VH-VL binders against Probable septum site-determining protein MinC (minC). Designs and how they scored, part 15

Target 1, 220 residues: Probable septum site-determining protein MinC (minC), of Prochlorococcus marinus subsp. pastoris (q7v2x8)
Amino acid sequence: MKLILRGIANEFIKSFSFKNFEIDQNFFDKLITKEAPAAANLITENEKINSYELAKLKLILEKHFIKLSNIYSNNRETVLSGKSLKINSTFLKIKDLENQLPLDPSYLKKDILHKGTVRSGDRISSNGDLFIIGDVNPGAIISANNNVYVWGKLFGIAFAGKNGNKNASVASLYLNPLQLRICEIVAIGPKEKPKGQHPEIAILEDNKIIIKPYFLNQNL
Short names: E, the ipSAE of ESMFold2; O, the ipSAE of OpenDDE; V2, 0.75 times the mean of E and O plus 0.25 times the DockQ between their complexes.

## First folded at step 11 (VH-VL; framework fv_cosibelimab)

Design n2 (from m3 with heavy chain G27Y I54Y; at its last look DockQ between E and O 0.44; V2 from the best seeds 0.72)
Fold by ESMFold2, look of step 11:
Structure n2 (fold): chain C 220 residues (1-220), chain A 119 residues (1-119), chain B 112 residues (1-112)
Amino acid sequence: as target 1 above (220 residues)
Amino acid sequence: EVQLVQSGAEVKKPGSSVKVSCKASGYTFSSYIISWVRQAPGQGLEWMGEIIPYFGTAYYAQKFQGRVTITADESTSTAYMELSSLRSEDTAVYYCAREPYGSYYFDYWGQGTLVTVSS
Amino acid sequence: NFMLTQPHSVSESPGKTVTISCTRSSGSIASNYVQWYQQRPGSAPTTVIYRDNQRPSGVPDRFSGSIDSSSNSASLTISGLKTEDEADYYCQSYDSSNLDYVFGGGTKLTVL
């Protein structure tokens, strides 16, 4: 099992086993705050935890001024145990449990370089810039906290500046999206197909999305 | 100046209940845990249970489960311990004690409340 | 639950040093911090050592605590004994498995 402390600058993760259903007294002794409790998410994989065991964990966390806020598990009985204790509890498949973990040391790496077509029904999200080498088909959704660059044709939905960065941009070799979003501003894609077949960039100016030619200086 | 001031001594008959109060002052009440510990005459210390006022969570030692109820009222900064179905073996001094989060020890104690159970 | 065993009584002369032991019956003494409380006659307990070896403000440095993993025990050491140190002393630790506070049986210190 993994216990993730959220709401701190560097996410704290403690892996432990319910084989010894106890947590050492100095478990979180350096993380106690006096003003508001830290939030904890519990992630379990292939482990049945009954409500008695989970209540003991909840109590120990509360004794450290930590609120057990969320439980994610691929075990239905563990999820039901959490719900019985009035804890937000979500069933997730094993693959989706990994999405609840921070990245290893590479979680500081915000940019994503994706090679290949982003197909209908696919979603790609970057915590920094997003670079796509390929096409983004209709029905695909791509997003980034900063810029989105498509070395190919953009037909789907693109969302730049997801964290509120109004200086973010969306650029592609063929900018024909169904929808563009930059920060909180949404624009429907052009009714007419692009002419000239040159790279274009979308930016915010005066609280509107403006499309301009994009000349030399593309990062792949 | 942290203080825990408890209610006065009680004399009770077997089968009755007692409710002891513990008024906290000198600190933010919800920032600490309150435990109850008793001591029979000439005997050692025995933990009864705790309340975590911020979360409203109480937990009781197995020996007292079903007979003890520990509550807290944040508006008056007061913790309460109620022990039911009293018997002569429950004659003791009852202490409230403050516990810092994450510490598992008691940094301040109330003055104690003598509860005498006799016919 | 584990038990914490203390000697029933110890005595020593003023100015000398006394050590009170606290032995854990099962599991490691190092698994949880050990605290020491002093209880003078007619008074509530007060903390003299917490987290194995820390002194609260106002507790003189002649009080010290230690852990000995070899004997699975904790010790309270009082040097420069004063007559005011005559009291009962309790060790305490937490049982994380049972969510319970475990006290030693207490040691009566006599200064004579």
Scores: ipSAE 0.751, ipTM 0.922, lowest interface PAE 0.6, mean pLDDT 86
Fold by OpenDDE, look of step 11:
Structure n2 (fold): chain C 220 residues (1-220), chain A 119 residues (1-119), chain B 112 residues (1-112)
Amino acid sequence: as target 1 above (220 residues)
Amino acid sequence: EVQLVQSGAEVKKPGSSVKVSCKASGYTFSSYIISWVRQAPGQGLEWMGEIIPYFGTAYYAQKFQGRVTITADESTSTAYMELSSLRSEDTAVYYCAREPYGSYYFDYWGQGTLVTVSS
Amino acid sequence: NFMLTQPHSVSESPGKTVTISCTRSSGSIASNYVQWYQQRPGSAPTTVIYRDNQRPSGVPDRFSGSIDSSSNSASLTISGLKTEDEADYYCQSYDSSNLDYVFGGGTKLTVL
């Protein structure tokens, strides 16, 4: 079972897993929130929980000024138990339960550093700058609210300024993307690009994507 | 100053009911839990149940389930404990006590209400 | 379910140190915090220790709490004993299994 705590604005606070309704001081300590009242969502997979157990959990949460707001489960009995306690309870298939999990708070970080090759089919998105130490292969998609930096070869699709930042840029040691996007402007890379080129940066000028050599200042 | 002021002493017949009040002041009523604890003469403390005024949720010790009702009125910042089907063994001083959220302890106590059950 | 067991009475002279034990019958004493309440004759209980070893404001530092996992017990220690410390002392914890507050039987402290 997983408990997701959220603040008043439904923002993610924390999540933790627990088993068999073992409630102890450690469990209580996990319920400490900075915001009160808080809300809790219970997500259960392949777990049958009766009304008594849920009632106990509900009480414990409330004793910590937390409202048990939602129950998501693939077990019908658990859902029924929740409903019996007048808790919003939803039956979901296993594949859909994961969608109820909050995104890793790491995804909320402004900047992401990724080390390694981004392979075909992979998607990496940052709410700030995205730093890739490695290659971005064809079929990979990388995006960032601000700048994309690829310390390697960029062959995939890169999207900078996904939040409308017109000053966003895409830079790489070898810039040969299948497609570049900066804000709403899209550019398609050439099919053939010479090897051994210097680092380049793509920026927006006059609502057009332009690519120029990316020279780093050697003066510190 | 935090205060819990309870209603006065009661004398009841067996089989009757008693309702004790606990008026809270000096703090935000809904920001704390109220528990009821009794103490028979010369005996120890016994937890009866609790109310979480904010949620309106009450929970009772198994021993008293079905016989005790704990309520709270936020408008008057008053908690109530009603005990029915009174017995001689229910003769005790009944205390209300404040419990901070997540603390599981009582930081302030009422002065106590003596309930005497006698035929 | 568990019980908390205290000695029925303890006595000591003023200025000395006294320790009151509270032993949990089952489960770990560290599973839930232990509190201590002081009750003078004819008065309501007052909190002297909470969360094993924390003192509320107004409680003198002569009062201290501790947990001993090896003996599965909590202890209230009163140093520099004063006549005003004469009272009944109750330990209390929480049973998460049945959501019950558990009190010890109380200890009568007599200051000689």
Scores: ipSAE 0.865, ipTM 0.956, lowest interface PAE 0.5, mean pLDDT 92
ESMFold2 (binder alone), look of step 11: mean pLDDT 94; pTM 0.950

Design n3 (from m4 with heavy chain G27Y; at its last look DockQ between E and O 0.34; V2 from the best seeds 0.69)
Fold by ESMFold2, look of step 11:
Structure n3 (fold): chain C 220 residues (1-220), chain A 120 residues (1-120), chain B 112 residues (1-112)
Amino acid sequence: as target 1 above (220 residues)
Amino acid sequence: EVQLVQSGAEVKKPGSSVKVSCKASGYTFSSYIISWVRQAPGQGLEWMGEIIPYFGTAYYAQKFQGRVTITADESTSTAYMELSSLRSEDTAVYYCAREPYGSGYYFDYWGQGTLVTVSS
Amino acid sequence: NFMLTQPHSVSESPGKTVTISCTRSSGSIASNYVQWYQQRPGSAPTTVIYRDNQRPSGVPDRFSGSIDSSSNSASLTISGLKTEDEADYYCQSYDSSNLDYVFGGGTKLTVL
């Protein structure tokens, strides 16, 4: 099953199993803000989940300041269980469940190479490095467990090191994002446009996101 | 300065109920979880249940299911624990404790405790 | 539920080092964080270690926590013992299966 986690400006995807749930909970700590809870949507396929199991999930999410907002399932008993807990729950066929996921199912692969522009409303998530050959438009969200490389202009939101990798980086030919995130550190894009003279890389140093020229590149 | 100030000691008869209050100050009440923990004379600590005031969610230890009710009043920054059908075994000091959101599941501040004595 | 077992009492001289153990009966001690609480006579508990080895602000650095997976136990170590350290000490961990908080039985530390 899949949790789609939404913070203030970001959407994150976490695959989990009830058997391994505790191993992944440190990821949820990174989503905690004190102003408002993150939202979670649960998507399940061919899984019967009773109200006791859902109540446990709901409680753990709330203990991490996360609201379980929606359940989408092709199992009617799972939908009824969600409704019994007063959670908005919708029956969907398997085909329609996939429409609730990001447009690119790349979250199942380790590294992703994407050719083309990432459009507003698109979300691409990598379990390793993410390589984009193209632009990332405003309203697009790209993320990776490790590094994000944009061979083009980055205007949208980029999240590197989402599994806690503090050595992760975000690089682009024109680094002008709405938001950058590396591990748990968030930076809002500058109000002034960067000079379009050189590639740049964002890294984490001393708990701060630092942007520098990317002219000695060992990656790509 | 974070403080959890509990209501005063109580003497109760078997079969009655007790409601202990825990008034929080020095922080935003809905930003933390409140648990209730008791300690019988000469015994260790025993968790009873919790409330997450922001969501209004309460959850109880199995041993106390059906006898304990935990509530919160945001307007007064106060949590309450009510234990019904009291028995002599319920004689204990009852503590409220604050828990931050996140992994770890620990208490960072404790109330001063409320002695509840159940005797005829 | 699993149990957390502590020695009933320990004692040591001022200036020395004491270690209090907390052994988990089933499942791994490393699967959930361990906390340590100090309770002086007649007082409420206070937190001295959380998340295995973290100290809250104001707790002296002579208090430390550790995990030993081989013995399936956690330890609270207090160095440079002072008479003010005389108290009961409780370990605690979370039971994710039952969504329950498990406390050890407590250890009475006497500073002779």
Scores: ipSAE 0.749, ipTM 0.922, lowest interface PAE 0.6, mean pLDDT 85
Fold by OpenDDE, look of step 11:
Structure n3 (fold): chain C 220 residues (1-220), chain A 120 residues (1-120), chain B 112 residues (1-112)
Amino acid sequence: as target 1 above (220 residues)
Amino acid sequence: EVQLVQSGAEVKKPGSSVKVSCKASGYTFSSYIISWVRQAPGQGLEWMGEIIPYFGTAYYAQKFQGRVTITADESTSTAYMELSSLRSEDTAVYYCAREPYGSGYYFDYWGQGTLVTVSS
Amino acid sequence: NFMLTQPHSVSESPGKTVTISCTRSSGSIASNYVQWYQQRPGSAPTTVIYRDNQRPSGVPDRFSGSIDSSSNSASLTISGLKTEDEADYYCQSYDSSNLDYVFGGGTKLTVL
């Protein structure tokens, strides 16, 4: 199951995966939003969720000032459960569920500042620039219409230039992503990178992703 | 100053119902959750249920399901707890308590309590 | 479901340090935050510790909370004990499995 959190302005805040409705403090911590009230979309793939379980989730979200707004599932019973709770629930084929990820340019909020570690399974997307103060762990996915800045270590997947901005870049204090994407160009990072830490920036040049040291003096 | 002011003491007969009010002031009513907790004489604290005023959602402890109703009136910033089919064992001081959203499920302010005595 | 177990009573002299334990019967104590409430005789409870070790405004720093995963317990520690600290203390946590608030049985603290 995936939970996508949105702010008041319908901006994408974060998405994360969870299983078995095991709700603990870690789960609750993931529900922290900058703006309240927030909204959440639940995406389930091949998961049967009954009305009781869904009601529990709904309550927990509400206790965090989050409205469960939409349910997308390829499981009809889950959809029915959602409807029984008067939650907008939509049946989708598996291939379409992935499209429910918050990549919609219709989000009004542009820049996002995220403070903290982006953990495995988490996704953060911005319709502007994305600023991360913290590490982006393996398995995490971050994206932005424009630039991605990671004031930490980038080990996950970063996607800049979602809207085709060829001037988009990915910068990090330590750039070792599993995968980089700028617009339509994808680069896979090396499995082994030197332990030396220096800021780097990935940009598009000649329709290729190039990584170079990010020097402040060159940008001032 | 945040205040939760509860209604006065009640004396009820078995089988009757009691409705206790909790008027909130000093903060935005819809920005917090209200829980009800009771305490029998000489006993500990027992959570009964909660209301999320913003969403209008109430949730109850299993022990009290079907017998307790918690409501909230945003216009008056007042939460209510109604307990039906009263029994002698329901004799207790009933407290309303405020819970911040996403705060870790703790109560930061408490009402003064309402004594409900159930006796034949 | 789990229960929180507290000692029935603890006693200590003024100026000393006292610790009240709260043991969770099942599941990890660290799975959910633990809160502590003080209740003086004839009064409503007041929050003295929330989120394991946080103090509300107005609560003196003599009060502290801790979690011990090894013993699956939380502890309330009161240093420099004062007469005014004489009260019942309750620990509380949340059971995510049934969405229930769980209180300990309470501990009566007597200041000798």
Scores: ipSAE 0.852, ipTM 0.951, lowest interface PAE 0.5, mean pLDDT 91
ESMFold2 (binder alone), look of step 11: mean pLDDT 94; pTM 0.953

Design n4 (from m3 with heavy chain G27Y; at its last look DockQ between E and O 0.49; V2 from the best seeds 0.68)
Fold by ESMFold2, look of step 11:
Structure n4 (fold): chain C 220 residues (1-220), chain A 119 residues (1-119), chain B 112 residues (1-112)
Amino acid sequence: as target 1 above (220 residues)
Amino acid sequence: EVQLVQSGAEVKKPGSSVKVSCKASGYTFSSYIISWVRQAPGQGLEWMGEIIPIFGTAYYAQKFQGRVTITADESTSTAYMELSSLRSEDTAVYYCAREPYGSYYFDYWGQGTLVTVSS
Amino acid sequence: NFMLTQPHSVSESPGKTVTISCTRSSGSIASNYVQWYQQRPGSAPTTVIYRDNQRPSGVPDRFSGSIDSSSNSASLTISGLKTEDEADYYCQSYDSSNLDYVFGGGTKLTVL
């Protein structure tokens, strides 16, 4: 199942993919809008969802300032369950369900280019790739759903693949972080690693963070 | 300054209903959830239900489903809790409490309203 | 449908430190944030700790909160006890499965 969140001007905000309704307090890490609720569209394919399950989802969304505005499903029982809760619910075949997804899904493309030093106490978070032209100081935290690239010295904390992308990487001209995190795997920046003359890239291999020279993994 | 000011104490007979008001001030009413919590004499706290004013949706604890109705009037920034079919064990202090979205805790409380149910 | 269990009462002298426990009966204490409320006699509750260990503005830093996964419990610690700390203290967490707010039974703190 997919939950597509949009603002008051119908602008895409965020999407969630999930397979059950065990949603806890941290499922929505923070309030996504400040002044008006976000609207959510639930898009389901081949899922039979009863009214109790939908009512639980509706309550949790509302407690996070999100209105469950529409349900689109190719399952008639799910549509009837939504209608019983007075939620606008539409039966659609699989092909037509795809038309309810964002035309430009931001989960792949909301890159941030930051020029300058990221100072101690600063946090920068990207919904796509994060590009830093500058240094990242020891007290700084940078994160991205996909890759993190630091054209400079990385001393702080870097978190790539925060949405679960195991193929995410962290690359820097001088990779000396306090902590690296890729997806769920955390590595403390040990001082034994060489102070290289070359850029380095951190990736996941065999559920471990591996650091390699950057140019070994790319064509010129 | 955030304030939740509740209506005054009430004495009720068994089988009747009571409606307690909670007037909010010092913040944008629709930006917060309002819960109702009661406390019987010498007892602990018990959540009854909540209203999410911007959606107009109320949710109730299972124990009170069918007896409690929680509403809100945005034009007066006032929440209401009505408890029907009163019994002597409903004698308690009834509090309204404000809850920030996404927080699952209460940051401000009303002064409480004593409801006494006696014959 | 979990319960939060607190001791019925605790006592300690002014200037000393007291710890009030809050033990969760099923599921992990770490699954949901724990809050602590102070209630003086005849008064409404007020928040002294939220999100396990955060202090609202105006609450003295001698109030602190912690989580112990080994005992499946939360703790409220009050150092430098003052006579005005004499109150009932309640822990609280949200039960996402039952869509309910769970309060502990309360702990009467006496400052002798």
Scores: ipSAE 0.661, ipTM 0.890, lowest interface PAE 0.9, mean pLDDT 86
Fold by OpenDDE, look of step 11:
Structure n4 (fold): chain C 220 residues (1-220), chain A 119 residues (1-119), chain B 112 residues (1-112)
Amino acid sequence: as target 1 above (220 residues)
Amino acid sequence: EVQLVQSGAEVKKPGSSVKVSCKASGYTFSSYIISWVRQAPGQGLEWMGEIIPIFGTAYYAQKFQGRVTITADESTSTAYMELSSLRSEDTAVYYCAREPYGSYYFDYWGQGTLVTVSS
Amino acid sequence: NFMLTQPHSVSESPGKTVTISCTRSSGSIASNYVQWYQQRPGSAPTTVIYRDNQRPSGVPDRFSGSIDSSSNSASLTISGLKTEDEADYYCQSYDSSNLDYVFGGGTKLTVL
């Protein structure tokens, strides 16, 4: 299951994955938002959720000043449960569920500094530069209008230049993404990468993503 | 200054209902949750339920489900707790308490309202 | 569902340090934050600790909270005990399984 939190005017705030409605402090911490009230969309794939569980989630979200606005699921029972709670619930095929995940979210702040590991299912997007202090695990998606910096290992999906900035780049201490995207150009990372760790940067050259060692200016 | 001012003491007969008010001031009413907690004489604290004013959603402890109604009037910044089918065991001081969103704790409390249920 | 268990009473002399325990019966004490409330006789409760170890404004630094996962308990520690600290103290947490606020039974602190 994935929860997508949106702020005012449908601006993207946060997206994360969770399982089995294990609601603990960690879950609550993920719901922290500076915008209140916020809205949330629940996306579930192959998950049967009853009305009781949904009601619980709804309440918890509301206790965080988040309105559960939409449910998207390929499970009919889940959709019915949602409807029973008067939540807009839509049945979607699996292939269409992914389309409900924001690829180009906007934040109030242009630049984002994120400290910590970006886990599978998590999404972080910046309207400026995105700087991650930590690892980006497989299944995580990070994006920015401009540059993406990962001060750690990048194993997930990174999207730079989401507004068409061809000078956008993706840099990390260890660059091994599942997929890189700069503007409209997509590159798939190799399945196997050497264990050696050095900073690398991905840039666009001649409409191709090129990965280079990331060297600082020697004159600095 | 944040204040929660509750209505005065009540004396009720068994089987009747009581409605206690909690007027909030000193903060944006809709930006916080109001919970109700009671305390029987010489006993501990017991959570009854809560209202989220901004959504108008109330949730109740299972023990009180069907017997308690919590509401909020944003226009007057007042929360209400109505308890029906009163029993002698419902004799207690009832507190409203403010809960910051996402915090799950109470940062301010009303002065309490004594409800005495006696035949 | 879980319960929080506190000692019924504790006593200590002024200037000393006292610790009140709050033990969770099931699940991890670290799964949800623990708060502590002070209730003086004839008064409403006041928050002295929230989120395990945070102090609200106005609460002296003599009050501190801690979590011990090994014993599955939270503790309220009051150092430099004062006569004004004589009160009932309640721990509180949240049960996400049933969406219930859980209070301990309370501890009466007597300052000798």
Scores: ipSAE 0.832, ipTM 0.946, lowest interface PAE 0.5, mean pLDDT 90
ESMFold2 (binder alone), look of step 11: mean pLDDT 94; pTM 0.950

